# VH-VL binders against Vacuolar protein-sorting-associated protein 25 (vps25), part 19

Target 1, 194 residues: Vacuolar protein-sorting-associated protein 25 (vps25), of Dictyostelium discoideum (Social amoeba) (q55gd9)
Amino acid sequence: MSNQVFQFPPYYHKEPFFTIQPILNTRKKQFQMWQDLILQYCRYYKIYELDINESIKSNSVLFNNEKINRKLSREALKSIIDDIIENGFAEWVDKEKEKEKEKDKDNNNNNRVLIMWRKPDEWASLIYKWVADCGLLNTVLTVWEIQNGDDSKKQEFHQLNTTILMKSLKVLEKQSKCQTFSQDENVGVKFFSI
Short names: E, the ipSAE of ESMFold2; O, the ipSAE of OpenDDE; V2, 0.75 times the mean of E and O plus 0.25 times the DockQ between their complexes.

## First folded at step 12 (VH-VL; framework fv_pozelimab)

Design q4 (from n5 with heavy chain D58E D98E; at its last look DockQ between E and O 0.90; V2 from the best seeds 0.82)
Fold by OpenDDE, look of step 12:
Structure q4 (fold): chain C 194 residues (1-194), chain A 124 residues (1-124), chain B 107 residues (1-107)
Amino acid sequence: as target 1 above (194 residues)
Amino acid sequence: QVQLQESGPGLVKPSETLSLTCTVSGGSISWYYWTWIRQPPGKGLEWIGYIYYSGETEYNPSLKSRATISVDTSKNQFSLKLSSVTAADTAVYYCAREEYYKNPHGWDDAFDIWGQGTLVTVSS
Amino acid sequence: AIQMTQSPSSLSASVGDRVTITCRASQGIRNYLGWYQQKPGKAPKLLIYAASSLQSGVPSRFAGRGSGTDFTLTISSLQPEDFATYYCLQDYNYPWTFGQGTKVEIK
């Protein structure tokens, strides 16, 4: 996808899309549209985490359309993100984890959000299918191998966010399809044939 | 140019399920809301419901218990199922695309593209 | 549901006449109103959106006015192709509801 640019939807080029609609039902549709756009955009570029402040500050093309001179306010974006979270497609990143990364200027508010265009159970299914297809059932893989291994390069979950991956593996554990365990500084996973 | 075409049985027996499909051509079903509207012979128009291409739906409360709208992005189609039909469900059924327009209060919604409509008669 | 009442239900007019159709909402809908034209055996066609905005390709003889509860569609000079049934539609709140229609017939 290195030479392709994300194609924005038609409504991205409409000014009202960047202003929170005052009518409840219209707002609902608007928020659904934003959710879909954000998820599709993140999927396209393999973005698993968004920083709200940075997105606004950097004038991210996702939230700032220069052609029509419209952009989302921070408050509007936050409201949209909250809705996405409520719908189960995002989670706030823990503040403790934020300290390990770039220090956000606004320490008092949640600013970083994990984006999940696929639910953990969907990822789980993809991963398990891959393991089965590769004949790796009843073997041990590391989380790193799943994320970064050569064998997974053609898979959608290649370079998958660790938090999401771990959530997905937990789903498989509940299904008795795998067992995770600590292995040195990494996590090992044994997948089972059912 | 985007075009819509309704397809399905023109005759349905009472208590059975009406099934229609709208095929979108000349453009992608993606990024739009799609709507079903019906019109009994010689009468006015009734909004049935909509579906966003990603699957979100809303229905007219009068039909919510019986209506199901679905989408198949791979086929560039969306469908309507109406269960437990009666003679009152006899109508021309239209599919339409919802478009958004600039409005001083935000944006306005309207149906800019329509199918030709298909008559469905409920009869024993 | 919001009720939309059109008046008159039907009218007879001649080519060149000024025609006015009214639509009243049972509650305030701001300017979230559209006008549609339907000819026999055809699907409705969008004429006006947002109460007063002319859809692309629609002749300028069509004009929409109003806000709140009272709306009007005016055809300044009726043409032969304008004989049809007209419907208003509110998109302020779900369910979306149409007026009962106004049939414009040739006198």
Scores: ipSAE 0.871, ipTM 0.947, lowest interface PAE 0.5, mean pLDDT 94
Fold by ESMFold2, look of step 12:
Structure q4 (fold): chain C 194 residues (1-194), chain A 124 residues (1-124), chain B 107 residues (1-107)
Amino acid sequence: as target 1 above (194 residues)
Amino acid sequence: QVQLQESGPGLVKPSETLSLTCTVSGGSISWYYWTWIRQPPGKGLEWIGYIYYSGETEYNPSLKSRATISVDTSKNQFSLKLSSVTAADTAVYYCAREEYYKNPHGWDDAFDIWGQGTLVTVSS
Amino acid sequence: AIQMTQSPSSLSASVGDRVTITCRASQGIRNYLGWYQQKPGKAPKLLIYAASSLQSGVPSRFAGRGSGTDFTLTISSLQPEDFATYYCLQDYNYPWTFGQGTKVEIK
């Protein structure tokens, strides 16, 4: 049972951390520090998705330090998230590519972000190793069994976000390490020995 | 009370690799940028480069082709390797911690904690 | 790289003297400048950050001034423990660079 709280880094208590830095080399460090903080906070609480508007409205402690009276603006948070996406650790939930109306910041499709504090190919390796270790190669599993089954309860991918899990299986499929198939909302997967 | 201590061979032969370790005690290596700085005897200070505890690095261009900084968070240590050394690499080597301060134009970085320094002599 | 030029390279002074050390940057660095003190055989010690902000535990006789390209460190009444070499450091852009140092010697 997890009854402890996330321990924030020392720089979270430094007022300038909450203002986007004007000097590019300093901003690079700042964005690295925010990326690290966001990814570790989300890993600690097993958060796979952030809602930007909800985080700001609710004064989420991740982005609002009440002790020093400092909070990220929506614009700053979006800039930080855009950088995390460019580095491959996050993506918008909506797959839209053409954004002629980016001036409208109330678009819900620009609001929810998938947080990949472990990338799909890393999850893929963990899942494949577990399948092999449990003697499940050349058998059929359901995606539900991987995600929620009794045999996966001790694995870090237990209750993994479904979108990330499917991305991870696709990595394995491209490597010819598994094949997925579907029937009436039931996604099965067969893992192959190599 | 955070303390830094450099360790490694004090004598290195020309063309070999200089290898130093900085041990962090009294605190965690996590969440900080860590830096190597050197000082040839009787000369000024030269910034070598830094590492963020998660592994991201930056190097002085004058040393970038030969220098490698690494971190081992499980040992609370970070390290410097400098390849193909010559007599010009003889120096006292310091490790240091970067700390962040309020600045009217943003934030300012400074080295708030230094190791004692270790002399490395490059000699046949 | 941003070059940092200190002057003088050395000076001799007596206890009680007012001492001023100058540091000049080859380009504007706003106030991204620190001052460090180094005694023989010891590591440098941070005195001043952000050009003018005194590090905790540093005596108030040390004062930093300047912005842009021209900076000074002043010791208002030199004490015996202040005989040392002083370095400025710019943290505006990589590589970070030190001045060549100013040695303050007893007369």
Scores: ipSAE 0.726, ipTM 0.872, lowest interface PAE 1.1, mean pLDDT 90
ESMFold2 (binder alone), look of step 12: mean pLDDT 92; pTM 0.944

Design q5 (from n5 with heavy chain K102R, light chain G34A L89Q; at its last look DockQ between E and O 0.02; V2 from the best seeds 0.00; counts 0 for: pae O 8.9 > 2, placed apart)
Fold by ESMFold2, look of step 12:
Structure q5 (fold): chain C 194 residues (1-194), chain A 124 residues (1-124), chain B 107 residues (1-107)
Amino acid sequence: as target 1 above (194 residues)
Amino acid sequence: QVQLQESGPGLVKPSETLSLTCTVSGGSISWYYWTWIRQPPGKGLEWIGYIYYSGETDYNPSLKSRATISVDTSKNQFSLKLSSVTAADTAVYYCARDEYYRNPHGWDDAFDIWGQGTLVTVSS
Amino acid sequence: AIQMTQSPSSLSASVGDRVTITCRASQGIRNYLAWYQQKPGKAPKLLIYAASSLQSGVPSRFAGRGSGTDFTLTISSLQPEDFATYYCQQDYNYPWTFGQGTKVEIK
């Protein structure tokens, strides 16, 4: 139900959950719980990117429980995000653009993070099945048509984040199931029959 | 009211695999850590391992090479497989829920809800 | 692994007695200690968590104390339903370990 709100887990309502735990075994559980919560929350609302600074400044309900007067610090959130990245469910956005700013040697902290609550190989399978089921093999589609076109309107990948979509198409290219074409700012994709 | 119930064969032959399922009723398996604990007849309790409902596990080092815990959230169940069993694996097997949010100021990993237990006997 | 040693292994007591059971950890575990009651043929029941916090629905005659390595469970006035075996359990570090148990019997 798109009109329902996300149902937070019981542990979201506990003060210790919002403070990095000093006992390493407890912290491992805490970080797993935060990873799961972040992934499920982002899946529920179709969120593909988080901005750490904005999430903290805006008192995002994901990281700020006003009922118990607890919120994650920026440092805690970054530590949790670093762990999610290490586990393969997130990555920093604009790392190459951030390297250009590294010449200033100030504020090279990562801030925007891509959240992969569904992996690119899973998206790849959904896209390929749709292409095959609609009889679009051996035709050319644009990336825009896959994301935003009228024919994809009912598909889970409608309005999928472009970075994740391109990763998903690369999975299919590795499997020889498609080939992408770059022309100007547009990207075309031709899907092949197996 | 959350309840846990173990199920599976009560007799297992040596060298075979013990397989048990814990069914959660009256509540959701989601968002919790779930645990298997066993008690040999007339002896104390031994922690086997846990699973987070999303699939992450950890095991007692003494059993890690032989134990596998899994979860099926669609059935509200989690399971234990213990391979290459011997008579030493004869025990009452319990499933339990790990709860940590009882204390508003601190984290604890105590088991608030237990299944009734099921005896598994390993004999030829 | 952290070894948990209970004393005594058994005791005999009468209804109304004050009973104290001790649990000693082989290393410091702060307050990461739980107490369970187990009656014959039944699963353990949580009594105390975090060394001293009473689980919901447990009578106030049960009290836990201690920190570090030394812990006690006290039953201030033993009732007929309290004859059981009691276990401590540490939740400080994996693997979780239990004491060997203390059987409380009718004198």
Scores: ipSAE 0.487, ipTM 0.764, lowest interface PAE 2.1, mean pLDDT 88
Fold by OpenDDE, look of step 12:
Structure q5 (fold): chain C 194 residues (1-194), chain A 124 residues (1-124), chain B 107 residues (1-107)
Amino acid sequence: as target 1 above (194 residues)
Amino acid sequence: QVQLQESGPGLVKPSETLSLTCTVSGGSISWYYWTWIRQPPGKGLEWIGYIYYSGETDYNPSLKSRATISVDTSKNQFSLKLSSVTAADTAVYYCARDEYYRNPHGWDDAFDIWGQGTLVTVSS
Amino acid sequence: AIQMTQSPSSLSASVGDRVTITCRASQGIRNYLAWYQQKPGKAPKLLIYAASSLQSGVPSRFAGRGSGTDFTLTISSLQPEDFATYYCQQDYNYPWTFGQGTKVEIK
């Protein structure tokens, strides 16, 4: 990870930001601000999954501002996450598989959430462009090589979450730009020129 | 527990300014929206406006030109001023706390704590 | 402003009766509706929020239902202390507005 420190926006340092606002329109603005902050923070540190309980328990700086002595409650965070999911920038994840959005909305047992500051189609475009730029079209790459290879080290999708990566590859498959297949203990991907 | 109490003159002359104060006890005025609501004798309820503890305000369009709500965090109070009053402004005036509740679409609001109300009569 | 219309304006009932009050909004307000009870000389008391959620301390004989434009408050078995005026209130858009009230009287 970078030795640089994330720069929090000005509203992070304001007390009211950490208290759910009672007025509907003000809450909408507040939740938008939280969405922006969460996505920016996760993008900066390449955090693709959040554990709500752990975030609260560990007093994550994202949800706990010690300087102004304010923090989000679990319930508040859950509500904010629900809004982010509604806006398509997150999905609930369980231990075994990704949950469907409609099933997660009122489930108080949900704890882990997949954060997507980029949509799968956006990632798909970045990955395909990289493959093309590297002259790797019509070759086979592994998911591991895309995630962890030296050639992808300077790419934003380096160390991309596997679930998000697979979703992105599915988008490319639908576009006939790649085909995925099982290869030993990994997944192979053949990218096609189009 | 949080309690609200209205105070102010019960009689105001026409064209003068109605002034009321709501005192919050048993809890801080901070982090909530506070509202004024009135009820003419034998009639329904009318929302006047709200104030956030930071000073943010909004008003019913029907009263916006005449109503001013202010907050004093040091005294744990918020106030209502209604200018150019007429007989139509005769009512029981309530202060209330705006609370919020989670629902599938966002947050619901309701007035969960009320003052006992104070009658203000506009008469010559 | 959103208009809230209650029906009936008044009704007479006996202890033990099932009472139903309706509230109609001039436009869709989803479930952003509250119900209040007001007794003579007293401030309104919150009964229901979010159209169907019972406020803490309110007896279970009170129930709120509805979404969109049509809402109901039901008292399953009317008690002596329930004779009062009831108001619906929308919190969907400002300005917040109340129904004209329904007075529940002793038959």
Scores: ipSAE 0.027, ipTM 0.554, lowest interface PAE 8.9, mean pLDDT 91
ESMFold2 (binder alone), look of step 12: mean pLDDT 90; pTM 0.926

Design q6 (from n5 with heavy chain Y101T K102Y; at its last look DockQ between E and O 0.84; V2 from the best seeds 0.75)
Fold by OpenDDE, look of step 12:
Structure q6 (fold): chain C 194 residues (1-194), chain A 124 residues (1-124), chain B 107 residues (1-107)
Amino acid sequence: as target 1 above (194 residues)
Amino acid sequence: QVQLQESGPGLVKPSETLSLTCTVSGGSISWYYWTWIRQPPGKGLEWIGYIYYSGETDYNPSLKSRATISVDTSKNQFSLKLSSVTAADTAVYYCARDEYTYNPHGWDDAFDIWGQGTLVTVSS
Amino acid sequence: AIQMTQSPSSLSASVGDRVTITCRASQGIRNYLGWYQQKPGKAPKLLIYAASSLQSGVPSRFAGRGSGTDFTLTISSLQPEDFATYYCLQDYNYPWTFGQGTKVEIK
């Protein structure tokens, strides 16, 4: 992405936006707005995982507006994240994966969440289209090549999170558009013409 | 400054679908909720529904079964479709922007920008 | 749906008069109330939001008061350009609902 700075929406500068609204319908709109903001922000910076505790501790600009002296509480952020998960745009990161990273002090709660501004089926479509456009159907690619290859540099899925990518490939498998297999320390993918 | 303009047929036959478009100029539809409101001749105002620029919608229960609001961010437009119209649907239709404000109780909404409105007459 | 009842439906007044319009909600709506002005053949214009907050550019002779169920719009000194129909709107709960309107006519 460019060296440009993400432009926050107008409501980011409104104090009530950082307090969970007590009225149900207002809260619904608020949560929709947060969902959209979080997804757009993550898309802009290609952030696929958020740590709730770290975001709060580091005073992430996404959840802390210093200009108006407002920030989300951990509980508020968690509630918003839960809503995003319910809507299918996020998932909790598995505990096993968390063991590989720095352990959060709060071991009892999930703190890491996978953010998906596109759903796996959407990614699947983009990837398959790319493969077709490149004339790579009926060839074998590695997951690494899809993520990090020179040919994919201009694609939105370049450097896509492995978990999301694998989910997307599974969608294609169900559609009989590809087959995944183990290849050394990597995963190979053969894409099929339809 | 942001301006709204309604467009569409001024005459619709009974049982047909009313279709209107609101064009936003002078600014982006992004990050806002947008609303349709109507006013029968000589009568009061009725809220129809809203759409967030990302596509989330809600409707007045009285019209929910017949109303569809959509958005086209590429054209900076949002639209209203009202199916199975009758004479009761004859009205001036307004599009408006929903702005957010602060109050002691939290989040408040208001329609700060309106289109000029367009009359739609349902007649045979 | 929350019902909004305005009173009076119409009133006649002279330039310089103090005018008061009332809006009553069928249930408590806290301060989630707006006031709009509509002139013939024109779209409504936002005057007051959050029951008492004056919209930018609106003259100070307009004032909104109230919370809960009873709200008032006051024009301290009626001007020629103020002859119009006024509507209250609750935005507390969906569906949002308007009052029936109050027509302010020249005496």
Scores: ipSAE 0.835, ipTM 0.920, lowest interface PAE 0.6, mean pLDDT 93
Fold by ESMFold2, look of step 12:
Structure q6 (fold): chain C 194 residues (1-194), chain A 124 residues (1-124), chain B 107 residues (1-107)
Amino acid sequence: as target 1 above (194 residues)
Amino acid sequence: QVQLQESGPGLVKPSETLSLTCTVSGGSISWYYWTWIRQPPGKGLEWIGYIYYSGETDYNPSLKSRATISVDTSKNQFSLKLSSVTAADTAVYYCARDEYTYNPHGWDDAFDIWGQGTLVTVSS
Amino acid sequence: AIQMTQSPSSLSASVGDRVTITCRASQGIRNYLGWYQQKPGKAPKLLIYAASSLQSGVPSRFAGRGSGTDFTLTISSLQPEDFATYYCLQDYNYPWTFGQGTKVEIK
């Protein structure tokens, strides 16, 4: 039983925040405030993925303020998420499949969203620095050891979502700072000095 | 109880950069939009621009090429830099909080808390 | 940018007078208009938001009206502390713009 709760900002308690604003300049501010709220909420609870349908059905407190009887509509939430994706802080789980679907563009089935309250390149920098600081360059680690091992217990990337971790390692591979490879049923990583 | 206080040099030479800081006390800078507004002596008010506490900005197009607003959340401060100043930039500079307020047709912005203002004179 | 034009630029009035200040927008701004009071050497003070909503702590003798392009601020019985310059501000579209001000002076 936890005594820890996310402290919502003042604007979460104001009714118009939950209705997409018709004036474009106001909507830009509203969307920035929603982006900030969503990212900070997800960071606080270490949430890496949101399900739009489940958030609406469950009356998630993030999107439903019962005190003022206001909640985001599904359409509003999707619009806010689309903006967060355009700003590079989120992505659809099945974005590769959606790039191919021109025929059914009116039937948008995007629902699960990866939330990157810290971007892969920022995670990559943290991981590489830790590897260097611990004298682990030119040794082999498993992805599991980075994510769950005793040596990483104090690091922010401990228990990081696997999809985000792999994206972060790809950033390092592009920089020639590591190489991934298969090791039985696991993925190994060797980090290099450059 | 939240208070805003402008600080910075009161005299700036032409062609140089005007630099002001607004310190927020009695409350947190977090979760708000913060604004700079100026008023030439004996004249009306001009909106300069705003910053969201996390860093997003927008500016009056008349000043956009010369103005930069920034925030330092660790110091509970936000600042204005205005480059290439001339005598036309002589003004009292105010910082203000943009309070989200109820409007039956939607969201309404109101500057509910202002600093005392600081006069910046541009002369050589 | 939306131009806000106030009328009159100044007026003289006595304590107890009814004073009306007008503000016209160069395009429709619905009710996205605020009224601010400024005394010499002081920062502006918010009086009215959303064209007609009274800010907390502001006396009820202040009343805002209007929608679209034409707005008024009325002081029903002028008090000594009401001699000031009054500004309207539109917050409908960027850049946010103030009217040029209306100075209310003692007669």
Scores: ipSAE 0.608, ipTM 0.827, lowest interface PAE 1.6, mean pLDDT 89
ESMFold2 (binder alone), look of step 12: mean pLDDT 91; pTM 0.931

## First folded at step 13 (VH-VL; framework fv_pozelimab)

Design r1 (from q2 with heavy chain D58E D98E; at its last look DockQ between E and O 0.85; V2 from the best seeds 0.81)
Fold by ESMFold2, look of step 13:
Structure r1 (fold): chain C 194 residues (1-194), chain A 124 residues (1-124), chain B 107 residues (1-107)
Amino acid sequence: as target 1 above (194 residues)
Amino acid sequence: QVQLQESGPGLVKPSETLSLTCTVSGGSISWYYWTWIRQPPGKGLEWIGYIYYSGETEYNPSLKSRATISVDTSKNQFSLKLSSVTAADTAVYYCAREEYYKNPHGWSDAFDIWGQGTLVTVSS
Amino acid sequence: AIQMTQSPSSLSASVGDRVTITCRASQGIRSYLGWYQQKPGKAPKLLIYAASSLQSGVPSRFAGRGSGTDFTLTISSLQPEDFATYYCLQDYNYPWTFGQGTKVEIK
């Protein structure tokens, strides 16, 4: 309703939050707090992908608190992201079309990250409920209609990242709740009532 | 002004489960770590464990097999269950909020807000 | 677990005295130490965090010092309201552990 901005947690204004903590127990808490902050910030603004280098270069407010003159270093952000990936809430994006340098070494030297602030299982449930509620079971929809169509404009999955949407449809396929197939140059989906 | 209040039965029979709730008022439970601490009568303080408001926990190894801390953000509460109690579990139980402070090496954790405490007696 | 040993276990002093309480950790904890005051029938109250930093609202007569394994809490001029038991707490590694306490009694 109102044009609210994301309300940062109290610890975002604590200077040490922006420096990787030296003792393990404190660092585990710090990384949990950064994961929570990143996921909630991305959910609030419907951000599905982060570019680490661009976030640092642009002084993104998520990682740079100008009020206290503190920001994450690239190395700190990379470490936090690696932890989020290990916990299953993010993954590296494949750069098949824009390969510039070798990034396949065993050091995880990647840059773009898919952020899964809501898991594919949860998206799957929301999509299936919408299809059922709209009387669209046993009809064919395109992936584009689910993601961008006028009928989905009020749904939280409207404009959902395509990679996450496909992962969510795979969940439904494993549950025998839909089947995907090629349609022209698009992907079609038929949802089943059982 | 944030306030914490412990509640629950003051008397528990041996081998039963002690169950306590801490209610947070005047502020939100969100974004904080919350802790249970106990003090047997006339003795010192023992850290039981914490919970992050999203559910992550850590326990004192001495109690880990019997203790469960949980959170209900919709009620602005977190709780402690301690199973298989004995007379040794008789204590005043406190809930506390962790706050974060700068130190020369990074950050320190400290308990800035405490509940008033509730005595739980384990008696046959 | 890191053991915290306080000394003395108790002491008696007069109003205006300078009182020093010692806390020793069984291993290095850098500056990850807090001091708490507990009056009879009340919850503990935070006095000092990060070994030497004074909590808001705490009188300046309280001072913490130390790093590594040896820490002190000093009350520069003991007041009647300082009758209490004092605990140190390490926040370096889990489980977090308190010292056994030092009871300060006014003569």
Scores: ipSAE 0.764, ipTM 0.899, lowest interface PAE 1.0, mean pLDDT 90
Fold by OpenDDE, look of step 13:
Structure r1 (fold): chain C 194 residues (1-194), chain A 124 residues (1-124), chain B 107 residues (1-107)
Amino acid sequence: as target 1 above (194 residues)
Amino acid sequence: QVQLQESGPGLVKPSETLSLTCTVSGGSISWYYWTWIRQPPGKGLEWIGYIYYSGETEYNPSLKSRATISVDTSKNQFSLKLSSVTAADTAVYYCAREEYYKNPHGWSDAFDIWGQGTLVTVSS
Amino acid sequence: AIQMTQSPSSLSASVGDRVTITCRASQGIRSYLGWYQQKPGKAPKLLIYAASSLQSGVPSRFAGRGSGTDFTLTISSLQPEDFATYYCLQDYNYPWTFGQGTKVEIK
């Protein structure tokens, strides 16, 4: 997490920004702006998952601007999230895997969303480059070492969400750039030189 | 105060590519939509397209096949390329910042900051 | 594309005159209309947005009215600095389109 405070964009302080626009093209632009804001905010604070209900209930600063007394409705946020998902920057968290974490089972709707300010292929490229730059090709690393190791501390993918990381590694596997395998309670990864 | 300045060659040969750059000063290019507009001599204004600082673009259908707008956040610049130019592309080219406002119906947009414009003449 | 038709194309007026410029959209654009002023050799300047809202710093003698398809820009008392070309712009739908302009000349 950055020790600095996230600087919100100018449109965050505009009242209409918090109301879904009725005109299609204006709405598209609005949704792009929301997408960008959400992704940038999550990137800044290394947030990989959002709970829609909790975000609204807790009056998250991301969706509630107290200064102008505007907030997104749950329905509005869901619509925005749906758009973000369509654009490939988010995925619904599988309820079956998160049963213990679900506090609000409302209307059979997904409530938790995985946020990806970078797509798995982009993460894959960053990770592979790092491995190459560090001279770690043809060696075995653990997923934990990639996420939490000292060597990766300065990398953007440091503390990357496990789901996203695994997706990224799968991309590399398809490219024959790595192979994953089970190693005790962790996952090992061997990266290959191409 | 945010200022915009167009730069590029004032003369382009037919069939070549027109290239212009807009430099933003006094503020960040981030979080805004940036637009290119042109005006043939003695004529009206034509919207060319916009780019969001993150890279999303939209073009006038009349120019979509030839126009490319790009952004360089590191340089606080955005650019226009117009390929296969003809005499019809002779115009003063403006870059502008798109700002958003409250509208009785919701959201309204407008160009609140403009560059001085740069004349590009297409001639052999 | 939405067509914006301004009228008149040009007019002559004297200082102190009331000037009215009209812009008509080929379809309903609600209040998604802006007015710009352009002086010779200069970039356009935003005067009014959302059909009737004055941009900061714009004199109160400028007024915008209208909704739907018919819009008007009025200068209540023309000043020497107001001799310019005026353009309407619709921001309702892409592509954004300008009117052909109205040149306000000194009589």
Scores: ipSAE 0.828, ipTM 0.927, lowest interface PAE 0.6, mean pLDDT 94
ESMFold2 (binder alone), look of step 13: mean pLDDT 93; pTM 0.952

